# VHH binders against Oxysterol-binding protein-related protein 5 (OSBPL5): the designs that were tried, part 12

Target 1, 118 residues: Oxysterol-binding protein-related protein 5 (OSBPL5), of Homo sapiens (Human) (q9h0x9r126to243)
Amino acid sequence: VVIMADSLKIRGTLKSWTKLWCVLKPGVLLIYKTPKVGQWVGTVLLHCCELIERPSKKDGFCFKLFHPLDQSVWAVKGPKGESVGSITQPLPSSYLIFRAASESDGRCWLDALELALR
Below, E stands for the ipSAE of ESMFold2; O stands for the ipSAE of OpenDDE; V2 stands for 0.75 times the mean of E and O plus 0.25 times the DockQ between their complexes.

## First folded at step 11 (VHH; framework vhh_8k46_1)

Design r3 (from q5 with S108D; at its last look DockQ between E and O 0.30; V2 from the best seeds 0.00; counts 0 for: pae O 4.5 > 2)
Fold by OpenDDE, look of step 11:
Structure r3 (fold): chain B 118 residues (1-118), chain A 122 residues (1-122)
Amino acid sequence: as target 1 above (118 residues)
Amino acid sequence: AVQLQASGGGFVQPGGSLRLSCAASGFTFSSYAMGWFRQAPGKEREFVSAISYSGDKTYYAKSVKGRFTISRDNSKNTVYLQMNSLRAEDTATYYCAASEYYDFWPEDYDYWGQGTQVTVSS
């Protein structure tokens, strides 16, 4: 069951933003390069994550998923058993910073994630 | 020179309240977001709260949401943290920080003040 799916910008370790397709399912956040199947980037395990709003001067609405003990938030395998995700800019291991296009979109993501994190 | 001077820390019993203040100088205060962080012994520094440059947006860690309130007075170049319903786990050294981009990640803050100790104990 897909709870929510939309494009979000994700900040890499090089502090650049990449637009990625994000699919929220119970317990996991799937990240893809595009909405097309087969371009899986990674899977975030939500059970080990906390959520926090992130202030930013940039346009949009930012929030952060992070592991409170600074451990990896990523699943080892993809939804189809993939061992290696599609190539993107390097992403942090213990957290992800997201930017929605608008505050309203961001709030929707927050609400959905809050429910998914429970 | 940039200065962030925090004050207001102390000893309180559980359920008590404290108000931290951070006086800023040496930069255009009203152009920077301000944040509070805390670090307990043996733990990493963690985000507590942040406020946008204009004060129109506030952010809180889940652990303090509903108990802490961040505010600022740009005319006084000061940011505040009202801490209510304090718990033992709130015991930490609290740090004030300034960020042009007001990211809540510690390494994204441009300026840091000296810490003020908050101890919550019965």
Scores: ipSAE 0.022, ipTM 0.381, lowest interface PAE 4.5, mean pLDDT 89
Fold by ESMFold2, look of step 11:
Structure r3 (fold): chain B 118 residues (1-118), chain A 122 residues (1-122)
Amino acid sequence: as target 1 above (118 residues)
Amino acid sequence: AVQLQASGGGFVQPGGSLRLSCAASGFTFSSYAMGWFRQAPGKEREFVSAISYSGDKTYYAKSVKGRFTISRDNSKNTVYLQMNSLRAEDTATYYCAASEYYDFWPEDYDYWGQGTQVTVSS
């Protein structure tokens, strides 16, 4: 069951943001290029992740999901059997940085993810 | 120009204390998160502690938690690291760094100080 779905800006080591469609389900965060076509980008396995809020005076709300031992956070296969081919470019293997458009939206995401990580 | 001037290092016996200071200039200090990192010879630079722009969030590496305290004074553009119960393993060059975002990874930090040497030896 879908807990939450929305577009979020995502980046890795490059400082450029990409808007992607994020779908939160128990234990996983599914990432797609768009909600209509749904081209699968990757699936984050939440059981191995930790979550950190990244307070800033910049607009929006920023947070990071990461593996505490610097190992991969990505599932091998997509929800329809897709192979892992595109999830490591341009995105790093062990973490993702997210930005929600507003403080309110970001707080909702953080609260939902904190529950999903338990 | 942006400057981060770390100071307060020195020689100290095991169990002793030191207080590091990092004075900032050339940017809006109160808008930046601050971090302390350290590097011993032959080792990778490692995270020590971080403090958010307002000072309301702090985080410590497991190896220093309970012994080190990070703080900041935005009126003096300065971040501090109080180091208590020092051990030989704490010997390193300590670097302060600044980032627009509170974070624990050196790659997310925009500005770096030159470092101050801390040596813990009996």
Scores: ipSAE 0.397, ipTM 0.723, lowest interface PAE 2.0, mean pLDDT 88
ESMFold2 (binder alone), look of step 11: mean pLDDT 82; pTM 0.819

Design r4 (from q5 with E107D; at its last look DockQ between E and O 0.50; V2 from the best seeds 0.00; counts 0 for: pae E 3.1 > 2)
Fold by ESMFold2, look of step 11:
Structure r4 (fold): chain B 118 residues (1-118), chain A 122 residues (1-122)
Amino acid sequence: as target 1 above (118 residues)
Amino acid sequence: AVQLQASGGGFVQPGGSLRLSCAASGFTFSSYAMGWFRQAPGKEREFVSAISYSGDKTYYAKSVKGRFTISRDNSKNTVYLQMNSLRAEDTATYYCAASEYYDFWPDSYDYWGQGTQVTVSS
């Protein structure tokens, strides 16, 4: 069951933002290139993650999911058995930094993620 | 030019207190999150505490929670670290740092001070 789905900007290892489609389900966050094509990028295992808000004067709303012991947050396989995700830029292994378009959108994501984490 | 000047370090007995200050110039202080980090000889720089740009969010490393208090005065462009109940393992060089985003990791911080030495020993 899908709890929430929307586009979010995700920061790559080169500190640039890529808009990706994020689908929140209990225990996982599924990441795709687009909602229509369904190209899987990766799946975050939420049970190993913690969540922080990253307040800033800059536009949008920034937050971070991370492994507190600096280990991988990624599932090995995709939802259809994919073994390799598709992306134009590399993503970090032990964390992800997200930006929602507005503060209200970001608050909705934080609330949903806090429930999905526990 | 950006400057972060940390001060208030010194020698103190275990159980004592110190207050560190970090005076900032060359950037819009009230738009930046501030952090304190420390480094003991032979160790990697570690997170101590962070405060959001407005001061409404603070966070502490587990080893210092309940003993240290971070605060800021945006009218004086200064961030503080009140250190109470000091222990020998708190001995380190303490660095203040600034970032556009509130965070706990050193790589998020673009501006760094030169540090102030804190030594806790009998």
Scores: ipSAE 0.434, ipTM 0.751, lowest interface PAE 1.9, mean pLDDT 89
Fold by OpenDDE, look of step 12:
Structure r4 (fold): chain B 118 residues (1-118), chain A 122 residues (1-122)
Amino acid sequence: as target 1 above (118 residues)
Amino acid sequence: AVQLQASGGGFVQPGGSLRLSCAASGFTFSSYAMGWFRQAPGKEREFVSAISYSGDKTYYAKSVKGRFTISRDNSKNTVYLQMNSLRAEDTATYYCAASEYYDFWPDSYDYWGQGTQVTVSS
C-alpha cells in the first residue's frame, strides 16, 4: 500500500540537492531516481527514525529523518531484493534532509510520515 | 568568497563571561541558519548552539543551556554567543558556521569560520 508518492529534494553529503522520487509505505520510505520502478536508490527504515522540521529561508519546506543513535537508517536490500542502489550522489547513513517544493507539500509529507513512523 | 570571522575569545576565570562574535560575508547572511560549535583538544567537535535564519528559533546543547545565549543581527551580518558562568569544561576552540537550514549537526553546515580560542582557567 502506497501512502504517498512524490518527488523530494534530498541533500547529499556533498552539500547538493538531488531530486528523487519518494514512495512512502507503511514502515518504509522507498527512494528512486525516477518514478519508474527499477531505479531503486535506497530504502529508509522508518521504525528507527525520528522526524523533525528544519526551518529554511529558501523556497520549499525542509525536514529531517534521523536515527537518534546515529545508526544507519537504510535497509540492506531493496523491495525486489536489490543489493546495490542506483547511482546518485552520496547520501548520509544516519539521516536524510528533505526539501519539499512548497510548505503545503512539506506539511503533507510530515503528516504522512508521522503516521508511518508509528 | 565566503568568510566567517569569529572574535571575542580569550582567557577568563571560572564564573566569568565572554561574548563571541562572528562576522559573515560573501553570502546572504539573512538566509542562513547560524551555529556555534566547539572543539577541545583530543575531543570531537560538538554542537553548542544554533539560531534560525530569522532568529525566531534557538537551540542549545544541554551542557550550555541556561548559561549561553545565541543571537544575531542580520543588519550587521553577525551572529553572537554570550557565554556566562563559564566553566573549565567550556575551554575549547569555538567555531561559527552557516547552514541553509536550521540544524544541530555539523554535517548540515556549509560554511565554517576560523576558530577562536576560549580558555577558562583559575
Scores: ipSAE 0.786, ipTM 0.891, lowest interface PAE 0.6, mean pLDDT 95
ESMFold2 (binder alone), look of step 11: mean pLDDT 83; pTM 0.820
OpenDDE, look of step 11: ipSAE 0.579; ipTM 0.803
ESMFold2, look of step 12: ipSAE 0.300; ipTM 0.656
ESMFold2 (binder alone), look of step 12: mean pLDDT 83; pTM 0.820

Design r5 (from q5 with A33S; at its last look DockQ between E and O 0.64; V2 from the best seeds 0.00; counts 0 for: pae O 3.7 > 2)
Fold by ESMFold2, look of step 11:
Structure r5 (fold): chain B 118 residues (1-118), chain A 122 residues (1-122)
Amino acid sequence: as target 1 above (118 residues)
Amino acid sequence: AVQLQASGGGFVQPGGSLRLSCAASGFTFSSYSMGWFRQAPGKEREFVSAISYSGDKTYYAKSVKGRFTISRDNSKNTVYLQMNSLRAEDTATYYCAASEYYDFWPESYDYWGQGTQVTVSS
């Protein structure tokens, strides 16, 4: 049961954005390289996360998911039992930074994520 | 060249107050979120407070919430930290920092000031 799916720009410690396909389900955010199944990047366990908006004058809408105790946010296995995800750059263990293309898209994602967190 | 000049530190007794200022130059101040961080000897820098570029969002570390107030004056390119009810544990060098994004993590901040010393004792 998919709540929302769309591409988002994602980064971590390196200030370089990667466009990834994000699928929101109750309790998890699945991240893939493309909308095609089979290139799983990782799964964020939402129950351990907090969410903040990151206001900026830069284009797009920025927000962050993070573990408040700096523990891993990642599921160990993928949705098909994958034990290792594929990434084009290392992503941090305890947070991810996202950018939606517009304010309205970003607000939609924030609303959906806030409900999915609890 | 970008500069962040923090000032207003000093010695104060417990329960006292100080107001820190951070004057910015070399970038468009009104487009940047500002943060205050502090570092005591032997510890890593820790987050104190942040304010968004427009001033409409503020956030405080739990240890300072209710005692410290962050504010900004975009016409003076300056961010402030009003520190009330100071405690010995607030003793540290206080650094201001600037980021294109509102954030609480030091690695998100692009520009850093040299700091101003705050000492709460006696």
Scores: ipSAE 0.310, ipTM 0.668, lowest interface PAE 2.9, mean pLDDT 87
Fold by OpenDDE, look of step 11:
Structure r5 (fold): chain B 118 residues (1-118), chain A 122 residues (1-122)
Amino acid sequence: as target 1 above (118 residues)
Amino acid sequence: AVQLQASGGGFVQPGGSLRLSCAASGFTFSSYSMGWFRQAPGKEREFVSAISYSGDKTYYAKSVKGRFTISRDNSKNTVYLQMNSLRAEDTATYYCAASEYYDFWPESYDYWGQGTQVTVSS
């Protein structure tokens, strides 16, 4: 069951943003380079994550998923058993910072994630 | 060049007060959230307080809540930390930092200033 799917910008370890397709399912956030399933980037395990809003004067709406013990938030394998994700900019291991295109979109993501984190 | 210059540190007795200042330059101050961190000898750097770019939101570590107050003056490109009821455990080097986001995570802060020493001792 897909709870929500949309593009989000994700901040890499080099402080740059990459637009990625994000699919929220119960317990997991799947990240793809494109809406096509063939370009799986990674899977975030939500059971180990906490969520925080990150207000900014910049356009968009930012929020952060993070592991409270600074451990990896990533699953080892993809939804189809993939062992290696598609290449993208280096992403943090213990957290991810997202940017939605608008506050309304961001709020929707927050609501959805909060529900999925339960 | 971005600069964050902290000042106001010193020696105080327990129960005393200090006011730290951090003067910023080299970036649009009013567009950044500001934070204070501290590092005691042998300990990791820890979050103390943060204030949003507009000043409408403030956050404090549990250990300093009720004793410390963060504020900012965007006209002076300065962030302040009023520290009251100081304790020995507050002894640390205090650092000012800037972030485009309102956050309490060190990795969220893009610019860091030099530390100012605060020593609380009888």
Scores: ipSAE 0.025, ipTM 0.399, lowest interface PAE 3.7, mean pLDDT 89
ESMFold2 (binder alone), look of step 11: mean pLDDT 83; pTM 0.826

Design r6 (from q5 with S108T; at its last look DockQ between E and O 0.49; V2 from the best seeds 0.00; counts 0 for: pae E 5.5 > 2)
Fold by ESMFold2, look of step 11:
Structure r6 (fold): chain B 118 residues (1-118), chain A 122 residues (1-122)
Amino acid sequence: as target 1 above (118 residues)
Amino acid sequence: AVQLQASGGGFVQPGGSLRLSCAASGFTFSSYAMGWFRQAPGKEREFVSAISYSGDKTYYAKSVKGRFTISRDNSKNTVYLQMNSLRAEDTATYYCAASEYYDFWPETYDYWGQGTQVTVSS
């Protein structure tokens, strides 16, 4: 069951944003390159994550999912048994930074993620 | 040129308090998130606390939460760290840092101060 799905801008170590399709389900955040299911990027295991608001005057409403012990947040395999996600820039193993399209969209994501994390 | 000048360090007994200050110049302070980091000899630099550009959001390392308070005064271009209930493990050089982005990872921070020494001795 899908709790929420939308595009979010995502980055890691590099300061460059990539728009990706995010699908929130209980316990996981599925990330795809586009809404087409065949372009799986990765799956975040929410039970090992913490969530923090990350406001920025330049980039607006941002938030971060991260492993508090700096370990991997990623599932080993994709939803169809994929062993490697499809992305041209590597994402970090222990965190992701997200940018919502608006403050209201960002609040909806934070509320949903706070519940999904607990 | 950007400058971050940290001050307020010193020697204190366990259970004591210190207040660190970091005066900033050379950038628009009110547009930047600020952080405090520390490094003890032989250890890697670690996150202590961070505050958003407006001051409305704060974050603390688990080891200091409830004992340390970060604050800022945008009219004085200064960030503060109130350190209470100090322990020997808090002994380190404390660095302030600035970034356009609120975060706890040192790689996010573009500008760094020279540090101020805090020594907690039993």
Scores: ipSAE 0.145, ipTM 0.508, lowest interface PAE 5.5, mean pLDDT 85
Fold by OpenDDE, look of step 11:
Structure r6 (fold): chain B 118 residues (1-118), chain A 122 residues (1-122)
Amino acid sequence: as target 1 above (118 residues)
Amino acid sequence: AVQLQASGGGFVQPGGSLRLSCAASGFTFSSYAMGWFRQAPGKEREFVSAISYSGDKTYYAKSVKGRFTISRDNSKNTVYLQMNSLRAEDTATYYCAASEYYDFWPETYDYWGQGTQVTVSS
Protein backbone atom coordinates (compact mmCIF):
# COMPACT_ATOMS: atom_id res chain seq x y z
CA VAL B 1 0.00 0.00 0.00
CA VAL B 2 1.35 3.37 -1.04
CA ILE B 3 0.46 6.16 1.34
CA MET B 4 2.12 8.91 -0.63
CA ALA B 5 4.46 9.25 -3.56
CA ASP B 6 6.12 12.40 -4.84
CA SER B 7 9.42 14.03 -5.57
CA LEU B 8 11.44 15.48 -2.76
CA LYS B 9 14.81 17.06 -2.64
CA ILE B 10 17.19 15.34 -0.29
CA ARG B 11 20.31 16.93 1.10
CA GLY B 12 23.49 14.94 0.80
CA THR B 13 26.52 14.92 3.02
CA LEU B 14 28.15 17.39 0.68
CA LYS B 15 25.38 19.88 1.44
CA SER B 16 23.87 19.62 -2.04
CA TRP B 17 20.31 18.73 -2.96
CA THR B 18 19.13 15.94 -5.20
CA LYS B 19 15.60 15.50 -6.43
CA LEU B 20 14.48 11.96 -5.75
CA TRP B 21 11.24 10.05 -6.01
CA CYS B 22 9.95 9.12 -2.58
CA VAL B 23 7.33 6.49 -1.88
CA LEU B 24 5.86 6.29 1.58
CA LYS B 25 4.57 2.92 2.66
CA PRO B 26 3.65 1.64 6.06
CA GLY B 27 6.86 1.54 8.05
CA VAL B 28 9.19 2.48 5.22
CA LEU B 29 10.14 5.31 2.93
CA LEU B 30 11.39 4.10 -0.42
CA ILE B 31 13.66 6.39 -2.36
CA TYR B 32 14.19 6.14 -6.11
CA LYS B 33 16.07 8.14 -8.68
CA THR B 34 13.04 8.56 -10.88
CA PRO B 35 9.43 7.45 -10.78
CA LYS B 36 9.50 5.84 -14.22
CA VAL B 37 12.69 3.85 -14.27
CA GLY B 38 12.30 2.77 -10.71
CA GLN B 39 15.97 2.80 -9.81
CA TRP B 40 15.94 2.05 -6.14
CA VAL B 41 18.27 4.22 -4.08
CA GLY B 42 17.45 3.21 -0.55
CA THR B 43 14.86 2.33 2.02
CA VAL B 44 14.42 4.31 5.20
CA LEU B 45 13.14 2.39 8.17
CA LEU B 46 10.61 4.64 9.81
CA HIS B 47 10.25 2.67 13.03
CA CYS B 48 13.64 3.91 14.14
CA CYS B 49 13.16 7.49 13.02
CA GLU B 50 11.90 10.67 14.53
CA LEU B 51 10.56 13.55 12.50
CA ILE B 52 11.12 17.26 12.90
CA GLU B 53 10.38 20.32 10.86
CA ARG B 54 13.39 22.23 9.59
CA PRO B 55 12.73 25.95 9.35
CA SER B 56 14.54 27.63 6.50
CA LYS B 57 14.38 30.84 4.53
CA LYS B 58 14.84 28.92 1.33
CA ASP B 59 11.86 28.18 -0.81
CA GLY B 60 9.98 25.04 -0.07
CA PHE B 61 9.36 23.17 3.12
CA CYS B 62 12.03 21.23 4.93
CA PHE B 63 11.83 18.41 7.40
CA LYS B 64 14.23 15.89 8.84
CA LEU B 65 14.06 12.20 9.60
CA PHE B 66 16.67 11.09 12.05
CA HIS B 67 17.69 8.25 14.29
CA PRO B 68 17.69 9.48 17.88
CA LEU B 69 20.73 7.36 18.70
CA ASP B 70 22.61 8.26 15.52
CA GLN B 71 22.25 4.78 14.13
CA SER B 72 21.56 3.95 10.52
CA VAL B 73 18.07 4.65 9.24
CA TRP B 74 18.59 2.54 6.15
CA ALA B 75 17.40 -0.94 5.42
CA VAL B 76 20.00 -3.43 4.27
CA LYS B 77 17.97 -4.57 1.27
CA GLY B 78 15.55 -3.02 -1.14
CA PRO B 79 11.93 -3.95 -1.70
CA LYS B 80 12.87 -6.49 -4.36
CA GLY B 81 15.80 -7.84 -2.43
CA GLU B 82 18.32 -5.42 -3.86
CA SER B 83 21.60 -5.33 -2.00
CA VAL B 84 23.01 -2.29 -3.73
CA GLY B 85 21.15 0.91 -4.41
CA SER B 86 21.49 3.19 -7.38
CA ILE B 87 24.29 5.67 -7.18
CA THR B 88 23.45 9.14 -5.94
CA GLN B 89 25.31 11.75 -4.02
CA PRO B 90 26.43 10.48 -0.65
CA LEU B 91 23.56 10.50 1.81
CA PRO B 92 23.79 10.58 5.57
CA SER B 93 23.47 7.32 7.41
CA SER B 94 21.61 8.44 10.52
CA TYR B 95 19.38 11.16 9.14
CA LEU B 96 17.85 12.67 6.02
CA ILE B 97 16.83 16.22 5.34
CA PHE B 98 14.02 16.67 2.85
CA ARG B 99 12.65 19.65 1.03
CA ALA B 100 9.20 19.73 -0.47
CA ALA B 101 8.36 22.13 -3.27
CA SER B 102 5.80 24.00 -1.19
CA GLU B 103 4.58 24.36 2.32
CA SER B 104 1.36 22.63 1.41
CA ASP B 105 3.25 19.68 -0.01
CA GLY B 106 5.52 19.65 2.98
CA ARG B 107 2.65 19.63 5.40
CA CYS B 108 1.14 16.74 3.56
CA TRP B 109 4.38 14.83 3.93
CA LEU B 110 4.61 15.67 7.61
CA ASP B 111 1.11 14.47 8.25
CA ALA B 112 1.66 11.30 6.31
CA LEU B 113 4.99 10.58 7.96
CA GLU B 114 3.66 11.25 11.42
CA LEU B 115 1.05 8.63 10.83
CA ALA B 116 3.55 6.23 9.35
CA LEU B 117 5.91 6.67 12.29
CA ARG B 118 3.32 5.48 14.76
CA ALA A 1 35.27 33.99 1.68
CA VAL A 2 33.00 32.96 4.49
CA GLN A 3 34.11 34.09 7.91
CA LEU A 4 32.71 33.63 11.37
CA GLN A 5 34.57 35.57 14.00
CA ALA A 6 33.69 34.73 17.57
CA SER A 7 34.59 36.93 20.52
CA GLY A 8 33.66 37.60 24.12
CA GLY A 9 35.26 34.62 25.76
CA GLY A 10 37.36 34.87 28.87
CA PHE A 11 37.76 33.99 32.50
CA VAL A 12 34.85 34.25 34.87
CA GLN A 13 33.96 33.00 38.31
CA PRO A 14 31.12 30.59 38.87
CA GLY A 15 27.83 32.44 38.80
CA GLY A 16 29.27 35.05 36.50
CA SER A 17 28.17 36.07 33.04
CA LEU A 18 29.69 36.37 29.60
CA ARG A 19 28.33 37.48 26.27
CA LEU A 20 29.71 35.88 23.17
CA SER A 21 29.45 37.48 19.77
CA CYS A 22 29.96 36.02 16.34
CA ALA A 23 30.37 38.34 13.39
CA ALA A 24 29.63 36.78 10.03
CA SER A 25 30.71 37.74 6.54
CA GLY A 26 30.93 36.22 3.10
CA PHE A 27 27.39 34.88 2.96
CA THR A 28 23.80 36.08 3.28
CA PHE A 29 23.59 36.06 7.05
CA SER A 30 19.86 36.63 7.24
CA SER A 31 19.23 33.46 5.26
CA TYR A 32 21.05 31.18 7.65
CA ALA A 33 20.32 29.70 11.00
CA MET A 34 23.09 30.22 13.50
CA GLY A 35 24.31 27.97 16.24
CA TRP A 36 26.71 27.79 19.11
CA PHE A 37 28.66 24.70 19.98
CA ARG A 38 31.29 24.01 22.58
CA GLN A 39 34.07 21.58 23.15
CA ALA A 40 35.68 20.89 26.47
CA PRO A 41 39.06 19.22 26.76
CA GLY A 42 38.79 15.52 26.19
CA LYS A 43 35.14 15.77 25.23
CA GLU A 44 33.25 15.80 21.98
CA ARG A 45 31.90 18.97 20.50
CA GLU A 46 28.38 19.46 21.75
CA PHE A 47 25.41 21.58 20.78
CA VAL A 48 24.70 24.61 22.94
CA SER A 49 22.08 26.70 21.17
CA ALA A 50 20.62 27.56 17.78
CA ILE A 51 18.48 30.30 16.33
CA SER A 52 16.49 30.35 13.10
CA TYR A 53 17.24 32.74 10.27
CA SER A 54 14.58 35.17 11.42
CA GLY A 55 15.17 34.67 15.11
CA ASP A 56 11.67 33.37 15.67
CA LYS A 57 12.85 29.98 16.84
CA THR A 58 15.47 29.10 19.38
CA TYR A 59 16.72 25.88 20.85
CA TYR A 60 18.92 25.13 23.81
CA ALA A 61 20.74 22.16 25.16
CA LYS A 62 19.23 20.94 28.38
CA SER A 63 22.41 21.77 30.24
CA VAL A 64 22.19 25.47 29.39
CA LYS A 65 18.48 26.04 29.17
CA GLY A 66 17.37 28.85 31.43
CA ARG A 67 20.89 30.21 31.73
CA PHE A 68 21.91 30.93 28.15
CA THR A 69 20.11 33.09 25.61
CA ILE A 70 20.82 33.13 21.91
CA SER A 71 19.93 36.14 19.81
CA ARG A 72 20.87 37.71 16.52
CA ASP A 73 21.02 41.04 14.78
CA ASN A 74 20.70 40.56 11.07
CA SER A 75 21.52 44.18 10.42
CA LYS A 76 24.91 43.59 11.98
CA ASN A 77 25.41 40.06 10.72
CA THR A 78 25.99 38.98 14.27
CA VAL A 79 24.75 36.22 16.54
CA TYR A 80 25.07 36.43 20.30
CA LEU A 81 25.13 34.07 23.22
CA GLN A 82 24.35 35.54 26.60
CA MET A 83 25.66 33.18 29.21
CA ASN A 84 24.44 33.69 32.76
CA SER A 85 24.94 31.71 35.92
CA LEU A 86 28.03 30.13 34.49
CA ARG A 87 29.31 26.90 35.96
CA ALA A 88 32.62 25.14 35.91
CA GLU A 89 31.20 22.59 33.50
CA ASP A 90 30.57 25.38 31.00
CA THR A 91 34.31 25.69 30.53
CA ALA A 92 35.00 25.00 26.89
CA THR A 93 35.96 26.43 23.57
CA TYR A 94 32.83 27.89 22.04
CA TYR A 95 32.25 27.80 18.30
CA CYS A 96 29.85 29.73 16.13
CA ALA A 97 28.36 27.97 13.12
CA ALA A 98 25.97 28.74 10.27
CA SER A 99 23.41 26.46 8.65
CA GLU A 100 20.85 26.84 5.93
CA TYR A 101 18.46 25.13 8.26
CA TYR A 102 17.55 25.39 11.89
CA ASP A 103 19.30 22.47 13.48
CA PHE A 104 21.12 21.20 16.53
CA TRP A 105 23.30 18.61 14.80
CA PRO A 106 26.79 19.87 14.05
CA GLU A 107 27.16 17.76 10.91
CA THR A 108 24.47 19.76 9.13
CA TYR A 109 26.11 23.13 9.64
CA ASP A 110 27.77 24.67 6.63
CA TYR A 111 30.25 27.08 8.11
CA TRP A 112 32.28 27.16 11.28
CA GLY A 113 34.20 29.88 13.00
CA GLN A 114 37.24 29.83 15.15
CA GLY A 115 36.67 29.05 18.78
CA THR A 116 36.63 31.42 21.71
CA GLN A 117 37.71 30.10 25.06
CA VAL A 118 35.40 30.33 28.06
CA THR A 119 36.87 29.39 31.41
CA VAL A 120 34.74 29.27 34.51
CA SER A 121 36.86 28.86 37.60
CA SER A 122 37.07 30.04 41.17
Scores: ipSAE 0.407, ipTM 0.721, lowest interface PAE 1.2, mean pLDDT 93
ESMFold2 (binder alone), look of step 11: mean pLDDT 82; pTM 0.815

## First folded at step 12 (VHH; framework vhh_8k46_1)

Design s1 (from r4 with S108A; at its last look DockQ between E and O 0.54; V2 from the best seeds 0.00; counts 0 for: pae E 3.6 > 2)
Fold by ESMFold2, look of step 12:
Structure s1 (fold): chain B 118 residues (1-118), chain A 122 residues (1-122)
Amino acid sequence: as target 1 above (118 residues)
Amino acid sequence: AVQLQASGGGFVQPGGSLRLSCAASGFTFSSYAMGWFRQAPGKEREFVSAISYSGDKTYYAKSVKGRFTISRDNSKNTVYLQMNSLRAEDTATYYCAASEYYDFWPDAYDYWGQGTQVTVSS
């Protein structure tokens, strides 16, 4: 059921990057603090999202998932019924900005997400 | 100091065309994504178009896709907006903006031009 899993840097509302474990499944992107059980951060509902590359001269590969009507992208419950995710700093409600370590890794993520959004 | 100088606005009848230019100085233009935004009185600034630092990627708001074309010339530190098939709804002040990242939200843009007025009316 897992299409892809890897660490990505995710930008918080304070504009700093946090390395999080991202697990892509059909229709959802699950976000964990680490690969360990019990560290769920949030779940992005892909059916409401659009995807855009964010090209830059800066290192890595940047992209964005967002709600085109500026509404929440988050599921209300975790995969094990969690009501509250764990996080060290707040994340935006209607979008997420990701950074992969390389263009190759970022392109792989983008391709997988484009299929998962369809 | 950073400057973005937008020009090329004017009056045009519906169905007409205009070409906007935005000349940049005070930063490394070829390292920045560029965007065009517009604002009518009493409205929020809205996204029109964006172009990546190299020009390889472009994006358009749905309301302008197929009618407007963004381009850039990094040798002249200038971004352009070719506006065809203009409609009354396109009447606004048009602003150019610069960001280190290709994006379409105004909050992502570090530098802003003063704007140029586009008026589409009979």
Scores: ipSAE 0.212, ipTM 0.602, lowest interface PAE 3.6, mean pLDDT 87
Fold by OpenDDE, look of step 12:
Structure s1 (fold): chain B 118 residues (1-118), chain A 122 residues (1-122)
Amino acid sequence: as target 1 above (118 residues)
Amino acid sequence: AVQLQASGGGFVQPGGSLRLSCAASGFTFSSYAMGWFRQAPGKEREFVSAISYSGDKTYYAKSVKGRFTISRDNSKNTVYLQMNSLRAEDTATYYCAASEYYDFWPDAYDYWGQGTQVTVSS
């Protein structure tokens, strides 16, 4: 069951933003390079994450998923058993910073994620 | 070029006060969250305080909460750290930093200034 799917910008360790396709399902956030299935980047395990808003002057809406003990938030395997994700800029291991296109979109993501984190 | 110039450090006795300033240039100051970090010899750099781009949100490390106050003047491109009731354990090099978003982890910060030394000793 897909709860929500849309593009988000994700901040890499190189301090740049990459637009990625994000699919929220119960317990997991799937990240893809494109909306096409098969370009899996990674899977965030939501049971180990906390969610916080990150105010920014830039357009959009920033929020953060993070492991409270600074451990990895990533699943080892993809939804189809993938062992290696599609190449993107390096992403943090213990957290992810997201930017939605608008505050409205961002609020929708927060609401959806809050439900999915339970 | 981006510049963050910190000042106001020095020597104080325990219980004393200092006010740090960080003057920013080379970027749109009012669009960035600002933070203070510190590093003592032999220790890792640690978060001290952060303030959102508008100044409406502030956060403090537990160790400094109630004693330190972060503020900013966007018209002067400056962020401040008022440090009261200073303790020996506050002795460190203090760094000013800027981030696109309001956060408390060093990895979030894009620009870093040179440190200013704060020494608290009797």
Scores: ipSAE 0.781, ipTM 0.888, lowest interface PAE 0.6, mean pLDDT 95
ESMFold2 (binder alone), look of step 12: mean pLDDT 83; pTM 0.823

Design s2 (from r4 with S108D; at its last look DockQ between E and O 0.05; V2 from the best seeds 0.00; counts 0 for: pae E 13.2 > 2, placed apart)
Fold by OpenDDE, look of step 12:
Structure s2 (fold): chain B 118 residues (1-118), chain A 122 residues (1-122)
Amino acid sequence: as target 1 above (118 residues)
Amino acid sequence: AVQLQASGGGFVQPGGSLRLSCAASGFTFSSYAMGWFRQAPGKEREFVSAISYSGDKTYYAKSVKGRFTISRDNSKNTVYLQMNSLRAEDTATYYCAASEYYDFWPDDYDYWGQGTQVTVSS
């Protein structure tokens, strides 16, 4: 069951933003390069994550998923058994910072994630 | 120089309460989000709580939700952590940290204070 699916910008370790397709399911956040299946980037395990809003003076709405013990938030394999994600900029291991296009969209994500993290 | 000085730690019995304070100086306090972390011996640093620069938003680790309350007084450059219903597993050194807006600071919590020890034991 898909709870929410939309594009978000994700900040890489190189401090750049990449627009990626994010699919929220119970317990996991799937990240894809595009909405097309087959370009899986990674899977965030929500059971180990905490959620925090990130203040920003830029347009949009930022929030952060992070491991409270600074451990990896990533699943080892993708939903189809993928062992290697599609090429993208390097992403942090213990957290991800997201940017939604609007505050409204961001709030929707925040609400959905808060529920999913329970 | 930036300084974060935490205080208020001590010994308490399970079910007891403590209030931590962190006094900040050397930076524009009201522009920074503040956070509390803790570290027990042999364990990794753990996020506990955070509060936005204005105090309008608070965040808590699942393990402390409902028991801990973070607050701040920007007029006093101080962030607080009210800890109620303390448990043995809350025993740790607690650290205060500061982070400016994400757009200005690529990394979280660039400033760290010295820790204050909290020991919960019967």
Scores: ipSAE 0.055, ipTM 0.499, lowest interface PAE 3.1, mean pLDDT 88
Fold by ESMFold2, look of step 12:
Structure s2 (fold): chain B 118 residues (1-118), chain A 122 residues (1-122)
Amino acid sequence: as target 1 above (118 residues)
Amino acid sequence: AVQLQASGGGFVQPGGSLRLSCAASGFTFSSYAMGWFRQAPGKEREFVSAISYSGDKTYYAKSVKGRFTISRDNSKNTVYLQMNSLRAEDTATYYCAASEYYDFWPDDYDYWGQGTQVTVSS
């Protein structure tokens, strides 16, 4: 069941944001290039993640999902058996940083993710 | 061809009100979320307000929440922005924009209007 779906800006070590479609389901966060064409980028396994709010100087709301032991957060296959996602900017193996457009949207995402991580 | 025609701008005193309209054509209006953005000279275009395709969800930038009201009439293919308690800081060109999903980021809107000038001055 889909708990929440929306576009979020995502980055890793490179300080360049990529807008991706995020679909939250119990235990997983599915990440796609766009909602319409559905190119799978990756799936984050939420059971291994911790969630923290991140400081931001830009209008919006940032948070981070990360593996506390610096191990991979990614599922090895996509929902249709895909083995890797296609994205031009690399995403790190052990964390992702997200930016929602507003504080209210970000708070909704944090609340939903805190429940989904349990 | 897609057209978004914004109107209703003008000169108004601080504390005054204006109602902006944006008439749409060339796409299925009722399938699109609508947004208002503004840009003052020398500044970046910034989010003002957005409304879902059905009108059941509305969103506002913190600086305008409680003062501005977005609405839409899908039978007239028009989105509106009621602007109350206007301040000098609200002076800008206001643009309407359309996207298949609501979004607060200007770079993700598919269609843009030409804008209408709002000037708030004593």
Scores: ipSAE 0.000, ipTM 0.148, lowest interface PAE 13.2, mean pLDDT 80
ESMFold2 (binder alone), look of step 12: mean pLDDT 82; pTM 0.816

